VHH binders against Bis(5'-adenosyl)-triphosphatase ENPP4 (ENPP4). Designs and how they scored, part 18

Target 1, 379 residues: Bis(5'-adenosyl)-triphosphatase ENPP4 (ENPP4), of Homo sapiens (Human) (q9y6x5)
Amino acid sequence: LPPKLLLVSFDGFRADYLKNYEFPHLQNFIKEGVLVEHVKNVFITKTFPNHYSIVTGLYEESHGIVANSMYDAVTKKHFSDSNDKDPFWWNEAVPIWVTNQLQENRSSAAAMWPGTDVPIHDTISSYFMNYNSSVSFEERLNNITMWLNNSNPPVTFATLYWEEPDASGHKYGPEDKENMSRVLKKIDDLIGDLVQRLKMLGLWENLNVIITSDHGMTQCSQDRLINLDSCIDHSYYTLIDLSPVAAILPKINRTEVYNKLKNCSPHMNVYLKEDIPNRFYYQHNDRIQPIILVADEGWTIVLNESSQKLGDHGYDNSLPSMHPFLAAHGPAFHKGYKHSTINIVDIYPMMCHILGLKPHPNNGTFGHTKCLLVDQWCI
Short names: E, the ipSAE of ESMFold2; O, the ipSAE of OpenDDE; V2, 0.75 times the mean of E and O plus 0.25 times the DockQ between their complexes.

## First folded at step 31 (VHH; framework vhh_7zox_3)

Design z2 (from y1 with S52T; at its last look DockQ between E and O 0.70; V2 from the best seeds 0.00; counts 0 for: pae E 2.5 > 2)
Fold by ESMFold2, look of step 31:
Structure z2 (fold): chain B 379 residues (1-379), chain A 119 residues (1-119)
Amino acid sequence: as target 1 above (379 residues)
Amino acid sequence: DVQLVESGGGLVQPGGSLRLSCVASGFTFSRYWMGWVRQAPGKGLEWVSDITKGGRTEYADSVKGRFAISRDNAKNTLYLQMNRLKPEDTAVYYCAKGTKWPEYYFDYAGQGTQVTVSS
């Protein structure tokens, strides 16, 4: 039987939640499999960009999903909730489910992973759910397991997306121990339900399962605001994205806009596109605007309005608060192994290896994940 | 320009009721989830309740069963019905606009309305 892989994301699951909260079900999953304690994600540390990086192995500049809000200056298109399913935005890369289902006798299934309800390169996941946040985890799991068990050609790659703990992290902030303990216990119960369902259906021994996330969460405060209107008149630029990485399209000379912004706050770095640090790998795409503003951890860029934001992400990808974890279990993985760190782009070539797929050109390094895999010698 | 204008706050006795209103402008109200946050004296912001664009509601445990959030998309108005009020409910209450998916936080809030529950 061909190898099968289920990729699960719990959005906004900060890596150190594992150390600071109780996860009996997730810890049992890890004990029988592998853990990567910190996954270094890609800049900017936002949901769409990082979910697409997982499934393409590419930095954001290379796959073209550079933010949750975007403008393409060549085509004059805006990425908005009314057109975020336009394949134009997603077509700069080939995600793993497309490659998988184009193989003979294989199909792919998806329960709401970002992009799986878009016909990317005229190819949509073989089985999928349109995004709808009202659909319960149980219904998503039931559909995925039904497709894994009952499809011809067989589903060999499946994805499952859940909005927590990101939603609650925004609501409470990650440092609210009482509320986050309750939220994270519920997520651990869902992981328990996932494992129990796979065992009941006879999938547990032969299905590879990755549980990961796209980013973490940092604490915000009304005392940590950067008022952009104090530094520059709205008429001098078009605002493409605001916080914590603002994307600024100048309406006047770019240098004049930069000069008005460069000393706006000690808690914000201002970059001309060509001066964006190389370590961000965030420069070579037309959707990256001529000026970006990068707030310090826990700071919020606002116009002249207050912010009620209690938790956020999108910050510098070197920050531990932005890093998720990765856990995995299945026949491809060692049992009881812990690894300190990988890059999020490394997940793609590892998944391609597990599935026997030829990866597209990407930014991942297969060698970084060899120690997780039973068929590889770990040097 | 996004504007959120709260009203309906005041002084009430424990066990009393109060209805907050929030009139929204500067965005397409029906496309966004909305919510209420509060700040008690000397404390940080606390999420109270939210409502999706389709009307699904969620509540903090501290207010569940006592508070009811609702919206009137035709009037661009968000409501919070507050019943069986306790002294612990004393706070400034802020109407807040949600972001679009995949973002999930409040990006705008009003100036707030004071609710004081005192014997």
Scores: ipSAE 0.359, ipTM 0.701, lowest interface PAE 2.5, mean pLDDT 92
Fold by OpenDDE, look of step 31:
Structure z2 (fold): chain B 379 residues (1-379), chain A 119 residues (1-119)
Amino acid sequence: as target 1 above (379 residues)
Amino acid sequence: DVQLVESGGGLVQPGGSLRLSCVASGFTFSRYWMGWVRQAPGKGLEWVSDITKGGRTEYADSVKGRFAISRDNAKNTLYLQMNRLKPEDTAVYYCAKGTKWPEYYFDYAGQGTQVTVSS
């Protein structure tokens, strides 16, 4: 039988939550599998970009999903939460579910993973759910596991997505121990439900399962605001994305806009597109705007209207607060093994290996995950 | 332009009640989740309550059982019924607009309305 893989994402699960809170179900999952304590995600550290990086192995500049909100100056198209289904935005890369599905006697399934409800390169997952926040985790889990168990051709790759603890992190801030304890307990319970269902269906021993996240969460405060309106008139630019990485489209001379912003705050770095640090791998795409503003950790870029965020993400991808974790279980993985760090783009070549797929060119390094796999040598 | 205008604040004795209102404009009110946050003197911003577009509500533990959030989509208005008020409830209360997936945060807030609970 061909190998099977389920990729699960809990949005905004900060890596150090594992150290600061109790996760009896997740810990059991880890005990019987592997843990990567920190996953260095891609810049910017946002939902759509990082989820697409996981399934493509590419930096954002390469796969073309460079933010949750984008603008293409040539076509004048906008990408946003209300407009994310145009294949134009996704077709700069080939996600793993497409690669998998194009193989003989294989199909893919998806429960609300970003991009899975869009035909990419004229291919859409054989089984998928349109994104709907009102659909419970249980229903998503039921559909995914049904497809994994009963489909023909068999589903060999599946994705499952859940919006927590990201939403709560924004609402309460990650430092709110009382509220976050409650939220994270629920997440652990959902993991328990996942494991239980897989066991009940007889899938647990043969299914490879990866539980991960796209980014972490940092504490914000009303005392750490950067007001752009104090530095530049709104008429001089179009705002494509706001915080913590603002994408600026000048309406006047770019240099003039830059000069007005470069000293706006000591807690914000301002970059011309060509001067964006190489380590971000965030330069070589037309969808990246001429000027970007990068706020320091915990600082929020605002306009005249006040932001009420208590937590946020999207900051420098080198910050530990932005890092998620990765846990995995199944026949492909060791038992009781812990690894310190990998890059989020490393997940793709690993998944391809597990599934026996030839990977598309990517930025991941298979060598970084060898120690997680039973069929590989680890020094 | 998005606008949120709060009203209904004032001075009340402990154990008293107030009803806050927030009139929204500049966006399709019915398509967004909304909420209330507050800031007490010398303290940081605190989440109070929110309501989804479908009417599902959540409350901070400190106000649970005493406060009730509701909305009237036909009037583009958000409400906060505050009962059994305590001195600890003294704060500026802000109406806030939520964002859609994947950005689940408050992106706009009003100017706030002062609530003072004192004997």
Scores: ipSAE 0.409, ipTM 0.761, lowest interface PAE 1.6, mean pLDDT 95
ESMFold2 (binder alone), look of step 31: mean pLDDT 85; pTM 0.876

## First folded at step 32 (VHH; framework vhh_7zox_3)

Design aa1 (from y1 with R31K K100R; at its last look DockQ between E and O 0.77; V2 from the best seeds 0.00; counts 0 for: pae E 3.6 > 2)
Fold by OpenDDE, look of step 32:
Structure aa1 (fold): chain B 379 residues (1-379), chain A 119 residues (1-119)
Amino acid sequence: as target 1 above (379 residues)
Amino acid sequence: DVQLVESGGGLVQPGGSLRLSCVASGFTFSKYWMGWVRQAPGKGLEWVSDISKGGRTEYADSVKGRFAISRDNAKNTLYLQMNRLKPEDTAVYYCAKGTRWPEYYFDYAGQGTQVTVSS
């Protein structure tokens, strides 16, 4: 039988939650599998970009999903939470579920993973759910497991997405121990449900399961605000994205806009597009705007000094608070092995290996995950 | 431009009740989840309650059973019924607009309305 892989994402699950809270179900999952304690995600550390990096192995500049809100100056198109289904935005890369279906006589399934309800390169996941936040985890899980068990051609790759603890992190702030304890307990219970379901269906021993996340969460405060209105008139630019990485489209001379912003706050770095640090791999795409503003950790860029965020993400991808984790279980993985760190783009070549797929050109390094896999030699 | 205008705050005795209102403009109210946050003197922002576009409600433990959030989409208005008020409920209350997936945070808030609970 062909190998099967289920990729699960709990949005906004910061890596150090594992150290600061109890996860009996997840710990049991890890005990019987592997753990990567920290996953260095891609800049910017936002939901759509990082989820697409997981399944493409590409930096954001390469796969073209460079933010949750984007603007293309040539076509005048906008990408946003209300407009994310145009293949135009996704077609700069080939996600693994498309590869899985095109390279082999196999099917893919998806429960609300970003991009899975969009025909990419004229290919859509064989089975998928349109995004609906009202749909329970249980229902998502039921559909995924049904497809994994009863499809022809067989589903060999599946994705499952859940919005927590990200939503709660924004709401409560990650430093709210009381509320976050409750939220994270619920997440652990969902993991328990997942494992139980797989065991009940006889899938547990043969299914490879990866549990990961796209980013972490940092605490915000009313005391850490950067008001752009104090630095520049709003008539001089169009705001494409705001915080913590603002994308600025000048309406006047770019240099003038830059000069007005460059000293706006000691807690914000201002970059011309060509001066964006190389380590971000965030330059070589037309969808990146002429000027970006990057707030320091925990600082919020605002208009009119208004912000109600208690937690946020999207900051420098080198910050530990932005890092998720990765746990995995199944025939492809060792048992009881812990690894310190990998890059989020490394997940793609690993998944391709597990599924027997030839990966598209990507930025991942297969060598970084070798020690997780039973069929690989690890020194 | 997004605007949120709160009203209904005031001074009440412990055990009293207030009803806050928030009138929204500048966006399609019915398409967004909404909420209330509060800030007490010397303290940070605290989440109080939210309501989905479909009417699903959630409450902080500190206000559960005492507060009730509701919305009238036809009037673009958010409400917070506050009963059995306590001194610790004293704060500026802000109406907040939620973002849609995948953002899931409050991106706009009103000027706030003062609620003071004192004997």
Scores: ipSAE 0.459, ipTM 0.780, lowest interface PAE 1.4, mean pLDDT 94
Fold by ESMFold2, look of step 32:
Structure aa1 (fold): chain B 379 residues (1-379), chain A 119 residues (1-119)
Amino acid sequence: as target 1 above (379 residues)
Amino acid sequence: DVQLVESGGGLVQPGGSLRLSCVASGFTFSKYWMGWVRQAPGKGLEWVSDISKGGRTEYADSVKGRFAISRDNAKNTLYLQMNRLKPEDTAVYYCAKGTRWPEYYFDYAGQGTQVTVSS
């Protein structure tokens, strides 16, 4: 019986929500499994980059999904609604579902994990749902469990993606305790439904389940705006991405653009590409623009317009507010074990180990996660 | 360039009604979810309502049952019907354009229209 793994993401689930809100179902899942209290994600702390880092074990500069909005300087292509399924953007890496389904007698299934409806290296997940935000969590779960039970060759790796609490975190801000409590209770109920469905279908005892997220959320305010138009005319650059990390393609002398921006706000760091801090691992890709602007936590870069953001993410990955958690349960994992931190890129080699896959070259370290696993000596 | 132009604000008595309108240009309106946010005097922004590409609606608890969001994709226009208005509904109301997935926030807003509910 080959090992099976379900990878679940609740988008924008900040790690400290676990300590600040009640999660009876998730707490029971953790009690019977493992918890990593903080996962250090990749910079930029955005949805597409971090979901792709989880499944490739690579930093953004290496897998090529460097932001949610991108420009490729070599081909002059823009990443947009009309071409976000173009394999060109995704082909700089091989995600785990591709590696998995190339194995003898294995297939992969996906319910809307970023990239799973794209034919990456001419290979699309064996079973998948096209992205559609109108599809309920129950419908996504029903498809995933149907594929886990009824597929030939068997589905051994499955992914499930849900948009909350990210969507509500943007709408209310993470400091709105009343609204976020209601949102997070609904998410805990979905986790309860997940576990109950797996038990009813006879999957619970032999399926490894990871519940994680891509990033956190920080509070925004109309009092914390950086007005870019006050510092530089629009005609001097092309704007590839705006906030909280602006990606600037100069139209005039690059040094002149940099000099106009460097003193724009004390709440923004301005980097030439070659000066981006090494700790970001965010330099060696043509899709990273010549100048980036990094807003301080909770600050919003705007073009002389009021911002409608109440919560946001994408900030420096050293910020605790940007960090998700990871919980896991199943035959591969210890029970009742807590771990302080891992890097998000470490999840990939751990998943490859669980599935018996040879990992592609990656930035993860298996040793960081081995204490979560029953088949490893932890010391 | 994205443009959102709100109209229909004004002074109204408590219990009255207003219909806000927002004409959009510079993007394919039918491909984006849209919404309304407001800012009361001396307060921060508050999400009011949004509507998906396909017409699914959501409302803040403070306005449920009183406000109705709608869209006319042929006219590139977003509406907010506001009924049974209360003094606490006094605010500047902003029409806002949603992002595409995987981003789930408003990336553009208009200049706003003032709604004042006072007896």
Scores: ipSAE 0.362, ipTM 0.742, lowest interface PAE 3.6, mean pLDDT 92
ESMFold2 (binder alone), look of step 32: mean pLDDT 84; pTM 0.867

Design aa2 (from y1 with E58N; at its last look DockQ between E and O 0.01; V2 from the best seeds 0.00; counts 0 for: pae O 7.9 > 2, placed apart)
Fold by ESMFold2, look of step 32:
Structure aa2 (fold): chain B 379 residues (1-379), chain A 119 residues (1-119)
Amino acid sequence: as target 1 above (379 residues)
Amino acid sequence: DVQLVESGGGLVQPGGSLRLSCVASGFTFSRYWMGWVRQAPGKGLEWVSDISKGGRTNYADSVKGRFAISRDNAKNTLYLQMNRLKPEDTAVYYCAKGTKWPEYYFDYAGQGTQVTVSS
């Protein structure tokens, strides 16, 4: 039988939560499988870009989902509620569920992973849920497990997405121990429910399960604001995205806009597109605007407004606060192994290997994940 | 220009009631979830309640059973009915606009309205 894989994301799960909070169920999952303590994600460290990087193995400039808010200068399209399911945005890459279900006698299932309710390259996941935040984790899990057990052709790749701890991380901030302890305990209970359900349904022994996240969370404050209107008249540019990476489309000469911004605050870096650091791999896409502003960790870019954010993400991907973890269990994985770090783009070629799929060209390095896998030599 | 204008605050005795209103403009109100946050003197911001586009409500434990959030999409107005008020409810109350998925937090707030619960 072809191997099966369930990919699970808990949005905004900062890697060091594992050290700083109690996770009895997740720790049992890890003990029976593998842990990658830190996953270096892609810049910008936002939800849609990083979830698409996991399933394509590509940097954001290559897969075209470069932010949660985007503008395409060629087509004049804005990424919006009515347009976020337009395949136009997603078609610059081929996600793993498309490749999987194009194989003979295979199908894919999805419970709300970003992009799975879009017909990418005229192909939508064989079984899927339209995104709806009101649907409980239990119902998402029930659908996924039903599809894994009862589908013909069989579901061999499935995804499951949950909005926490990201939502609560924004609301409370990651350093609010009382509130975050409560939130993270609830998430650990959901992981316990996941494992218990898979055991009761007879799936646990032969299903590979990856539990990971897209990014972390850093503490914000009303005392750490960068007011753009103090530096430049709003009439001189179009704002495509605001914080913590502002995307600036000049309405006047680009150099003039840059010069007005470059010394605006010691707590942000201002880049012309061609000067964006090469380590970001964030230059070669028309959806990346001519000027970006990158706030320092914990700083918020605003327009004459106080901020209600107590936590945020999207910052420089070198920051440990932006890094998630990865845990995995199943027949493909060792038991009781801990690994220090991988790049988030490495997950894709590893998943392709597990599923027996030929990966599309990508930015991942299979060798970085070999030590997690029982069928590979770890050198 | 997103604008949120709160009203209905004031001084009330313990056990009393107030109804807060928030009139929204500068965005399509019906497309966004909305909520209330508060800030007591010398304290940080505290989430109080939120309501989805479709009317599903959530409450902080400290106000559950006493407060009721509602919205009128035709009038672009958010409400908070506050009953059985306690001195601990004394705060500035802010009407807040939610983001769209995948960013699930409040991105704009009004100027606030003062609620004071004292004898």
Scores: ipSAE 0.322, ipTM 0.685, lowest interface PAE 2.8, mean pLDDT 92
Fold by OpenDDE, look of step 32:
Structure aa2 (fold): chain B 379 residues (1-379), chain A 119 residues (1-119)
Amino acid sequence: as target 1 above (379 residues)
Amino acid sequence: DVQLVESGGGLVQPGGSLRLSCVASGFTFSRYWMGWVRQAPGKGLEWVSDISKGGRTNYADSVKGRFAISRDNAKNTLYLQMNRLKPEDTAVYYCAKGTKWPEYYFDYAGQGTQVTVSS
């Protein structure tokens, strides 16, 4: 049988949740598979960019999804959660579901993974659901498993996306143990449902399943605010993205805007585009604005000194609080193996290997995941 | 050349104890985290335990409370004390050298030592 792979994302699942909370179902999943404790994601640590990095193996500057909110100065187009279906934004890279369909006589399926409801390079997932936050996990799972079992050509790659614990993390803050315990228990139960369903359908033994996330969550506070209005008049710039990484489009001389912002707060780094640190791999794209502001961990950039988030993400990708995990199970993976860390871009070449696909040029390193795979020599 | 030589394996009855040793050479032992992995017949590689450069220990749930990993940097030796052994612990046990950031995987292992737990 051709290899099959299901990629599951629970948005905003911080890696250390595994240490601080109980996950009986996920632990069982891990026990029979592999765990990567920390996944270093890409900068900025936001949902759309990181999900696209998972399926392309590229840094944000390379695949072109550089934030959840973007602006292209040439075309004057805007990208946001309410305006994300223009292929213009996605076509700078080739995601794995497109590769899967073009390289082999196979189908791909998707339940609300970012970009899967968009024709990319004139190719859309064979089966997909339009994003709708009101659709239950069960319904998403039912569709995915149906497609995995009954499609022709067969579905060999599928994605499943769920919005928790990110939404709750923003609402409660990751340090709210009472509320987060409840939320994370529900997620574990969903994982239980996933496993049970796969077993019931006879898919469990033959299906490779990856459970991961795009980013973590850090605690925010009303006591840690950076008010831009105190530093610069709003008439001098256009705000493309706000917190914790602000994208600034100057309306006046860039240098003047920079000079007004550079000393705005000791808890915020201000970069001209050409001065963005190389380690972020966040420079070589026209969609990155002339000035970016990067708040320190737990600090929030605001206008009018107002913020409603108790948790947030998007910070420096070196921060452990921003890191997700990866667990996997299936015939391609060892059983009961723990790995310390990988880069999020490393997932793509691994998935390509599992599916027998030739990967497009990417920033991942296959060697980083060899120890997870049964067909590779690694101890 | 990096060498890892395991010893201490053998046949024991359920409930018995073994202490595995691993002598390392060819690298600066004290600068690397180390670990133990095992492979049972017909099964994949299973992580058992690891110890950081600084001595922080981690264990698989299946061996927690029964196994203890330690190291002697002066002797370039890694240890695994295995108590209350179970038939399920039967496997070839490998000493493994870890890599540094950002890879953090095992790049070398010994030849392995057989541990058999049987009545």
Scores: ipSAE 0.017, ipTM 0.291, lowest interface PAE 7.9, mean pLDDT 94
ESMFold2 (binder alone), look of step 32: mean pLDDT 85; pTM 0.877

